# Miniprotein binders against Flagellar motor switch protein FliM (fliM), part 24

Target 1, 374 residues: Flagellar motor switch protein FliM (fliM), of Caulobacter vibrioides (b8gxb5)
Amino acid sequence: MADELDDQAAMAQWASENPPGGGEGVNEFGDFSGGMGGWDDGGGDGASERILNQDEIDSLLGFDLSGDGSDDRTGIRAIINSALVSYERLPMLEIVFDRLVRLMTTSLRNFTSDNVEVSLDNISSIRFGDYLNSIPLPAILAVFRAEELDNYGLLTVDSNLIYSIVDVLLGGRRGTAAMRIEGRPYTTIERVLVQRMIEVVLHDLKSAFEPLHPVSFSLDRLETNPRFAAIARPANAAILVKLRIDMEDRGGRIELLLPYATLEPIRKMLLQQFMGEKFGRDNIWEGHLATELWTTQMEVRAVLDEQQVPLSRVLNMQVGDTLMLNATPDSLVELRAGAIPLTRGRMGRRNHSIAVRAEAPLTPAAKKAVQKLK
Key: E = the ipSAE of ESMFold2; O = the ipSAE of OpenDDE; V2 = 0.75 times the mean of E and O plus 0.25 times the DockQ between their complexes.

## First folded at step 15 (miniprotein)

Design h1 (from f5 with A49V A59L N63D L85F; at its last read DockQ between E and O 0.55; V2 from the best seeds 0.68)
Fold by OpenDDE base, fold request of step 16:
Structure h1 (fold): chain B 374 residues (1-374), chain A 94 residues (1-94)
Amino acid sequence: as target 1 above (374 residues)
Amino acid sequence: SDEELEEIKQRVSELRDKIEQLKERLEEAGDPELLRKLEEEIWELLLEVWKLWIELLKLEEGDPEELDKLIEELLELEEEIRKLFQEVEQMRRG
């Protein structure tokens, strides 16, 4: 009774801080059945500079004729926002990508055997052509298929992440600036390592979508040239998910691009404001809790064993004394933040560091403690 | 070291045994929940193959011919695991 009321209050507070934007504008995406007039195949070499119309120029220049004078919509923000096709907020998609970040954090830590932090920087809408032109090179572009949706997506790995993953996995010296061999093609080994990382992310993406809709993601091909990653028309709107991956002194970015046409079969489900019973209230709350626990720098302690000993015994301990614990190497370690038990895990060794693999979900006490921090 | 190489060989042999056990369990699988569980077990085997492959790439010492042979064996295991994924997918769609 009392604990269920606190969970309801925290969910209500989150829903109040993230109000579904009450924008009445059901922009019916009108059927752009605009007749393709026969563009005569006049083979003129002229790269037809897309003549921006006056409204596109005015939008690009930040000349909003609506005189609400918040000056800070400088032309760069207007360019960023004009490339932002009106994002139909898909609240369920935000939940899917919050789930993805948590899954990837675990999976990439397992894959690299290092400490990995994954964060969601932004979800936005962009035109497919504008996206392809914005990709900083060198990069690896993974074309993947959403099997049940019968359509494609794009996963982009930036150069910094490629070098970081190769360096972590092949045992490059920490703090040697990843030798930016500018202009060297990726080796077969480097390509395979990045491919395997992408397959891990696509597996986590499947698991992230599972509560909403079963979707399997298969890697079709890897491209290094954006021109060969053309899965949609340049004018087609897509959802762009920007992820950041940090590995202490290393890291980079993954970008997921999902054309709206790829998500169209499940659009009605993505528009749901109410999480169906399948996104168990606990899974989303565990999600926010995990994200907040990852964003908050908290001292987490791994408690191997707790013994009541006389103070005199503690004061007589010397450097080199052997402590006998009632824990075995296979014993579950309790992870604590201060006095609050977070979860249980197995202690293991990763390279030169002791690591703990969490084997249980966050404790109800941890959930309740983070709810009080909001 | 020769000891590290022998440990990797032992782990490769254990992976072969796990793959054969999964093939036998897959032939008897008719429940969607069991198929989901088997898919996750197959995924964990693929991750083990990738881990061993990375361990081999880090070995500075060893007979190059023996290292190449173990890499080839891991690639064969990866192909077998990928076939098991395809079989599970066919059984789920059927």
Scores: ipSAE 0.686, ipTM 0.894, lowest interface PAE 0.8, mean pLDDT 75
Fold by ESMFold2, fold request of step 16:
Structure h1 (fold): chain B 374 residues (1-374), chain A 94 residues (1-94)
Amino acid sequence: as target 1 above (374 residues)
Amino acid sequence: SDEELEEIKQRVSELRDKIEQLKERLEEAGDPELLRKLEEEIWELLLEVWKLWIELLKLEEGDPEELDKLIEELLELEEEIRKLFQEVEQMRRG
């Protein structure tokens, strides 16, 4: 049985061991979202002990006393999502793809006997399931194997490029756009031509990796339905590379997807230039990290009180039972991100939403957590 | 035309000779740099097979049986080249 929590834990370990330094993140993959919202009107009475219902007790119990598995996963996801945005950049991979673009320009000019220019539009991180659901159809998806890495990748060719390649290789007739009847199946010849273009790209990818680490890329199969290109679990993170192919007055896009699991055997090599910039006191990276922290959405809990109670009492809790708290309606609450206490604040209301005003400096634990995200 | 077909036949024959020469060089190769060079030469032969295949598809005239036989020969050469490419890749891994 596949376990989504194991995938998240592995990603967190990857991020925590390799703090990011440098690069601009394009947040085009699944954004971390969440925040405090909702209306809870607290009584204004000055009693120090308040009665809480079962739902409030469940939310107030500590993660070490009793916990909702959802709360634990929520806290882990918040930390992972923040670290994922900060730690998913692989600087040496960007160098590989700059080399790939130059190689592809030469190789595709030779392949098509036409003036071709290849450009790198974007490198980003994305969840595999989100990518598969985002692919505009029709398209051709090539599943390929990275032999020395013992894992797979995906190469997607958009419809404009498919038709452009077929046209240029067969001496296409530009004035016959009507021959591009939308929705018809590709002929055997058209599939062969696109497959050959894909193999040229995979050969260039091999050459682009050669200075870093020799990797052979072999085409495994072609698919037109994304459901048959499931090379990773939907929750797995992957690098997405968008390439633009410009030919005389036509062209299209190629997208290369490499799951982090596929890259894991060479992760150390891919991180080298990133580490050098960090140790060079790079002010650009420090400013970039601060910007990412300010823009990252984070799940925050307001904790009214925390008590140790016998497990038997918790198991026997019923609606109407009384639990005495060491807090008053005017007491400062502790704000936490998962298990990490952030600060203390005062509960309030803003614009029909629950709000907390921070009234203390960040805790040492919160400062330590920020240092880990550097 | 007949002239174009004869030129293609000549290029197919030359391609077969190049494949045999590469097989001999591969059997004697032990040097990693020589293996890398051979791999690129084998790749270039595959590209030439693909170009010839397209040229045959674009011929409008000629004996259909002769054209079919030549296309089949190119497919056989492609298979041979792909096996050679796999062999050199395996040798470069170990």
Scores: ipSAE 0.754, ipTM 0.917, lowest interface PAE 0.7, mean pLDDT 71
ESMFold2, look of step 15: ipSAE 0.705; ipTM 0.897
ESMFold2 (binder alone), look of step 15: mean pLDDT 81; pTM 0.766
OpenDDE base, look of step 15: ipSAE 0.684; ipTM 0.893
ESMFold2, fold request of step 16: ipSAE 0.745, 0.735; ipTM 0.913, 0.909
ESMFold2 (binder alone), fold request of step 16: mean pLDDT 81, 81, 81; pTM 0.775, 0.778, 0.775
OpenDDE base, fold request of step 16: ipSAE 0.677, 0.673; ipTM 0.891, 0.890
ESMFold2, last read: ipSAE 0.748, 0.754, 0.693; ipTM 0.917, 0.917, 0.894
ESMFold2 (binder alone), last read: mean pLDDT 81, 81, 81; pTM 0.776, 0.775, 0.778
OpenDDE base, last read: ipSAE 0.681, 0.671, 0.674; ipTM 0.893, 0.890, 0.889

Design h2 (from f5 with A49V A59L N63D V88L; at its last fold request DockQ between E and O 0.28; V2 from the best seeds 0.58)
Fold by OpenDDE base, look of step 15:
Structure h2 (fold): chain B 374 residues (1-374), chain A 94 residues (1-94)
Amino acid sequence: as target 1 above (374 residues)
Amino acid sequence: SDEELEEIKQRVSELRDKIEQLKERLEEAGDPELLRKLEEEIWELLLEVWKLWIELLKLEEGDPEELDKLIEELLELEEEIRKLLQELEQMRRG
């Protein structure tokens, strides 16, 4: 009874000190013609690639709230004070979460024995405190540890998903569906079902990261109060991944929160643009490339002939020159997707369009590519 | 039904046999690629245990003592599977 009174007093005091001051601040755009002083090319001492801690990341990102409010207008802070925490595009992280969505779709379908659709709504950056304050209650917050990263993440399950999972899994039992008693604590069974779902998602998250870096995710605890899910400081920057789970007429949301400090050990790997070669043969790029290859318009080229000609002949080509091909109308045309030969066919005409009739099955390379897409 | 309960008992017995086979295979496992396959198989068994547990929770009819005993047996199997996952993870780090 006594301790509930003090928390209300603190919120009331903060509201009183920030009156909406109507300051008519004059837009003097001062001409900041400040000279480019030559940055002297000071010798490359081998700065040990120190893993940045979260406070160092937050300072680099200008989240250091400790500065007195006077000089907020200058430099990187002015760009960053735009409420968009500039999500440093981590292209490899997008790939990991696209993989997670596919894995979760299969795993949750198997877990629920129902049709599950999982989608990635957004990846954003957010302050940890702002995130905790934004969580709609009631929710379950799973604190998990990334073992190889020696740090924590947060997985939030919304109330709609909790009820949907419980109802799908326990569907048929009298009384589960009807009593959306707002504010009733979750039963032990409901909590265990949600915990098991979270463990499935954390397993899929492990499998999603495996291509990039082996990371095991272990569930530390379940929290229902965001205050007890404090894995980082309120000012600390984190990546927020918003997932949606649809189960026909039911569903909800999972949110993954990964502090930048948790990802820092693998940041260089996450910043790697399209690792075309090293992610080469692993089934993972095959799955993402599968989903993207199904949606991407792949340019299929019909190669009539390949001739080695001197560069001088190519450079001297003029409009109206006749190229002699070593191909007849009956010659087999090679169909290629990029550098990969798909098949061979005969060139012909269908109505007003040039067409190629496939005369050979898909090449073993193309078959292997397509089979790995299934 | 008594038939559904007997089917669940049979599936629980099959899970025990699969767990013992995985224990034997895990003791012989020295290859990281084999360990990965065993982890996938062990995880599939955990999902089967969870499915059977949910099925038992859905049974409206049956001897309560027999249902409670099967639930306890599934919880024991879950603990054994979790130990295998821990052992596998130790072997992977070693």
Scores: ipSAE 0.635, ipTM 0.879, lowest interface PAE 0.8, mean pLDDT 75
Fold by ESMFold2, fold request of step 16:
Structure h2 (fold): chain B 374 residues (1-374), chain A 94 residues (1-94)
Amino acid sequence: as target 1 above (374 residues)
Amino acid sequence: SDEELEEIKQRVSELRDKIEQLKERLEEAGDPELLRKLEEEIWELLLEVWKLWIELLKLEEGDPEELDKLIEELLELEEEIRKLLQELEQMRRG
């Protein structure tokens, strides 16, 4: 420890002789400006585009394969690519938010003991800085953490909803009555009540994500000044979900903002478009029909061989005639459903019956037939 | 209002007992599905604490010292419930 004390004393003496203050104004603007330029160009759009969609965009805008673009064409492509990426990358979030509004309707009815309806107004993408600059004040901004994703989101409550919630919950005058006075700071009780509503919403959001991927959402802090809610760089893209909350003659809006960076760890799950998930997005009647088809029993034939034979030979076939097959006892047998080949298998015996063990994956024709059912 | 205060006191006492029972069940829980059900039960207790807090806040009658004591007890129960939820989250992620 004596050695560590001597080192710390020397460092302390050095620090006292070389204070951090004292001004270094040269090159500061250049470094700051260069850093901002790098951050602006850090968002790549090309990795998430579909090849077909990019060809359609180029055809629509008249871009040449070998030509250099002007500033106008380059800027337009970047804007279109950003919007297209947002549309194509996160279709599963629509399912999550549909579940969220249903859960919130139930939870907020219980929370307020009032008739509440929650509606989804809009899902869009926006730059984080643009969103913060667009928030009408006064408002409450809740910074929350998505624990399993190790990142943050924002939940904004507008002034009308703040006063509506306080009025519905308190209804009385025990010295904490809500007053609609624009511009005043919110009281401690008002902040507590809004925080509790926010926690109910975050709990519903957790439940809405459960079927896709478990995510816990915890409240980090409440802010009333957007500058203190900077959870992402201004140029970063985010998903913005606008929810409307209706009570009899009152209500307001909640906005949920999820930066794409927050969703990155589960991006592949959010992009998934397997036939099963498309199947589940069908209407109720289509879903019921598809379920019935999956339980339908299907005739399977084990085909040893198939040959083309002159029609006259078929018509003249008699008992005792021999037809040579291009098969041996060890030959693979084709399993078919009607005309569709399913797979090939090896004949054998299981118990007291002849059995066929599948030895190949499903054929492309069988996979195509299954795809048409989903 | 006197009946309301006594009913609230009974509900606070029952809430205390439920929290202690859930603490014991959490220590014995190892099944992921059981942990999810416990989380839902603990969350419902938090909602009950919040309801009781609002009911106390709206009472126009009653001994101020007794009301303040009940409010403080509800705050302590809320803290205990939040610790249980945090512990459960750590167990689910483990």
Scores: ipSAE 0.731, ipTM 0.910, lowest interface PAE 0.7, mean pLDDT 71
ESMFold2, look of step 15: ipSAE 0.703; ipTM 0.902
ESMFold2 (binder alone), look of step 15: mean pLDDT 80; pTM 0.756
ESMFold2, fold request of step 16: ipSAE 0.716, 0.727; ipTM 0.902, 0.908
ESMFold2 (binder alone), fold request of step 16: mean pLDDT 80, 80, 80; pTM 0.754, 0.756, 0.760
OpenDDE base, fold request of step 16: ipSAE 0.617, 0.614, 0.635; ipTM 0.874, 0.872, 0.880

Design h3 (at its last look DockQ between E and O 0.30; V2 from the best seeds 0.00; counts 0 for: pae E 1.9 > 1.5, pTM E .691 < .8, other shape alone 3.677 > 2.5, SAP 80.151 > 70)
Fold by ESMFold2, look of step 15:
Formats: sequence, C-alpha cells, structure tokens
Structure h3 (fold): chain B 374 residues (1-374), chain A 119 residues (1-119)
Amino acid sequence: as target 1 above (374 residues)
Amino acid sequence: SDEELEEIKQRVSELRDKIEQLKERLEEAGDPELLRKLEEEIWELLLEVWKLWIELLKLEEGDPEELDKLILELLALELEIRKLFAEVEQMRRGDPEKAEELAERLEKYAKELEEILKE
C-alpha cells in the first residue's frame, strides 16, 4: 500500500504539471496517427476473423470510450485497441520518465556546474521513419544499446543545446554567450563534450529504470546524418520522449526515442505484475490470453442437407409443399462453425434433448483452423 | 597558470590512487550490493576525469608538450575506468566469466592505445 500511495502521488503530480489533452493522447499513438492504412491488411479466414473481432468489440461495448460506433467495424476496433493499449502501459512509463527528468536536473547541474532545469514536454508514439524525417538539422543523434533488452534506442540533441553545453563547459557567461552560426560541421571537441553529456543522460536513464528493471544503456555511436541512425524499420512504432533543458538564457532540447520492440520485455513484465500475483510474474498475460481463446464459445450448426433450387420455386413455396432431401434418418449430418465444416455426426436423442454424436474425425479445414489459434 | 597545472597534476595523482583502491575492492567483491556501490563510485571517477580534461582544455598557457602528456594520462585513466565499469556491469548481470573476457579485450585495446599515444 505504501508503494501504491507513492505511485498515486507521482501520477497526480504528473497530471498537474502537464495539462491534459484528450485529442493529443488519442492522436499520438502510431496505430491511428496516420491514415486508415494501419488496419487495411484484413487478410485471413473470414469466419474466424469475424468471430474473434466481434467478440473483442462486444467485450468493449460496455466501456466508456470516445469513438464513432457507426463507422467501419475494422476501423473502430483498431481505434479502441490502440486506446486500451495506451492506458495499460503509459502510467508506468510516465513514472520512469518523471524520475529521469529529476535525475537529469541533478546530474546536469553537476556536469555543467550551472543552474539547469530539465522538463518533460511530451511523451508520444511515432513511426520511426516519420521521426527520422522530422529531425531538424544540424543535430547529433546518439545510437545507444539497451544491453539487457538486446536492442537499441536513439537520443537526439538539437543544435541549440549542443552550443549551449559547449559554451557552459568551456567558459561561456550567461547573457554574454554568442550562439554559433549553424551550417558547419561540429568540431572534435564539440562532439566529445556532447558525447559526455549524452553518457550522463544514459546513466540517469539506467537509474530511472532500475526500480522497474535493471537495464544498462551504453552509447554505441554518434551520427549527424539520420540515414546512419536507422535502428528500426520505418514503419515500426516507437515512444518519443521530448525533454527541454533550460539554463536561464540558453538551452535546448533532447529527444529520446525507444522503439516498442526495445521496450517489449519491460512492458510484458509490468503487465504481468499489474495483472496480479495469483498467476505468477513472468508471461502470465500471454498464458491468460491463450487460455481464454481456447475456452471461447462458438455457435455450431447441424446441417441435414443442402439443395440447389430455382429462386422462383422458393418464392412460390406454400405450406404443404414437399422437398425431397438427399438424406435418410441414418445419414450423417455435417456440423459447421459458420462456413467451416467441423465433422460429421449421427442425429440422436440424449435424455430429452436432440443430440449429434460425432462419427468422423475433424475435417482438415477444422484442424487447420484450430492450429491457427496456437 | 603553473599553479593551475600543478593542481591538476595533483588531482590526477589522487585519481590514480582511487582507481587502484577500487581495483583491489573489485577483486574481493562478490556481493551484488557491493558491486552496485562500486559501479557508482567508478562512474563518479569517470566524471572527475572528464572535469579534469575540461579544466586542462581551458588552460591557455603552459608548456604544450607537458599539457599533451597530461592529456594522454587522462585518456589512459579514462580507459582504465571504462574497463572497470564494464567489468562491474557484466558481473552485476550475473555472468562474471563474460565480464572477465570483456575486461581482457578492453585491457589489450587500452595497452595498444597507450603505446600509440606515447609516441
């Protein structure tokens, strides 16, 4: 309970320091920040997709979600899923980055021997390619490795901060510092000073993640051309953290980009612990989801026979007309889930109810459909 | 300016003594909590090396050859500290055999760099 109180206090402080923006929260996720192309891949078996998607949507109908329910069901499902994923993950991530900015304020004050304040401007989701195309140049891009997560991240330092750090470290006075003209390559000394600042930030990032999961962040390389900082595919989603560094009359921005793939082990762990302790710690969420899929109820129909008749005969059918079926009382009936034939069975009676006893193994189509659930 | 240079030399000497003391403590450490404490102390020594290097860069006077020798010494100390940092991180990860292998590679690289910089 004591840890819960601390977490609640941190989240309350976060909300009061960062005014809420409902549209920004919804529009910041990569699944729907672009056009509707994010869910137009609609392949797969129509019967299975229809059943599972309808169950997911029906499960969510009782929630108080913002959205237009009269539009395409695929589009609404994607929007709802994106919003739910965001709320399940973001509070713990906000706690980590709130700790990071507090650590960075202390560490950068020590590093520069100057009055430094670090602020968290924004946490959002972005596609990696869109981020790389958005970086104003010149800038320094640091590729770093999250050692225990066996993946990479990116730290971008804008030109204002680069020159502000150089001026502060090499003797720039407040109010008398000249901002150097952009458009030239950075000197070796400027690169080294910025690299050292970046290593301070990465050490603070390690400390910010320590209560969550011990992760070491090490600098891999510095780049000035975003083309050489391609640590993920352009379409991959990533978390973008925008930080502002204020030094009274100077400063700039640092941006931290973490692909979702890099964070996935951390998110799984957090989600497992959030789901309670009765199911253990590690991959309980994946196990729970698989169990629910195996227990899902499906409607099964028993088909006696199918015949092709002219439409005019069907429209003119009257009470008392006879249709001859190609089945006898001993004939096997076909059991179906939607359009997928499951097996064949013999009609019978169990107690006082009509029953079908399976007389054949599952069809190849049914076996394939079941195997796709694994 | 000669007083500033001598102060930097004194701090470099003290830093080397601290590094040697940490090396001895690392050889005796097996406790994960002691490893975390050592890691933080090693990090603070790296920050001190960086501050000394910046102070040396801001010296506009002095014998250029002596300044270059001191810069080379600071680079050597930084490499030693980074090797220790990497060794502690690998040991905290729970794979001390990998930490020793990585430390040996860093030591060989550091010796090669030190030979180049002497010239």
Scores: ipSAE 0.508, ipTM 0.750, lowest interface PAE 1.9, mean pLDDT 67
Fold by OpenDDE base, look of step 15:
Structure h3 (fold): chain B 374 residues (1-374), chain A 119 residues (1-119)
Amino acid sequence: as target 1 above (374 residues)
Amino acid sequence: SDEELEEIKQRVSELRDKIEQLKERLEEAGDPELLRKLEEEIWELLLEVWKLWIELLKLEEGDPEELDKLILELLALELEIRKLFAEVEQMRRGDPEKAEELAERLEKYAKELEEILKE
């Protein structure tokens, strides 16, 4: 698990640092001479930047559209294809979904008249067909249209959330059997209540996008069979947003699926690293950036030692090889957040886990990084 | 209870008055920032209609004919509120075709809800 994530990060970094140089090396991997028409560096006339089609997006994201994907799923290609399912980090989309979680927390609390906690579990890329095949049934799939983007998305409500919402909203009255009857069709009233909840979420999604781009979301239909929720081709890349909704002892999950083709008209805006002044003036954002800065899971690495070794030595490492580190059990471990050194600490053990006790104040670099967020 | 039913009737009457006030304010609205605020207020009214509808669905006791009448009244109010949304959206976007398509979808949705509640 941890090692697989580090290998994926290293492969993604290697792919970014080593763009395929135009070396004529006749590698026996078949002529993927699918003409990337030269992006001719044609001068600064206002060429309407062509919106990429889904097949072009899928190619950029390394989704092989042509793959009768039986044989080539071996070795480095499988790793590359799994790493190319790497979410093109759309920093502004993370911001939109953080905004959505806040809006939904308030809106669903008002809608249910109960205490609701909404959390973002994950944002990932997935193939549309793989997503549809992964949905636990029974579920409700809302097909919605992004009106300004002239394309569709999916909102999936899991069975736990459906029952939880119906039970909270009806207070267990009128024969809403508190017993989850697996495999029964949803009643008309259950469908209406879930539809109302979906409309609340779609409204909050509109409000979440508004500072970036005005996008309205309209419910097209509800589906209970994933096969009828086909808004894209099975091979098409999509962004999957996993939300969790907790209502004390109840709750469930919402999943948002946005095909990359749906987001393509605003992709440039989503790639922006800096929130323009429009996002910064919302006092809700200052308060929430403050709260989310506290809740933001930052990967903190405990660096025992750093050694420069030849790549040949790394490639010749075998399972059972002993790495000699210049660190002792009493050595100070450096805590880093990305490239920024946070502090130094002593490594120890707490129960079954390795623990680091901070022994130094935050570095001047870490303090300066935190001050730039103020 | 009969008291809960009378409270719902009173809140339905207050919603009608708020909807009429919003219609009057919308006719005078020419500023995009005012239209945004009106859209937020219209959404709050829609949520209140849904809340009242859910409250009616929780009532175990009452005259069925009076309950059905209030449900139909709430559906009528919902349709009016959805029409106000479509109008605000038309004014904000300046795209009459998309606003008309949205209004037709909302009217279809309201009819489907009315059919569902008649069963």
Scores: ipSAE 0.495, ipTM 0.786, lowest interface PAE 1.1, mean pLDDT 72
ESMFold2 (binder alone), look of step 15: mean pLDDT 73; pTM 0.631

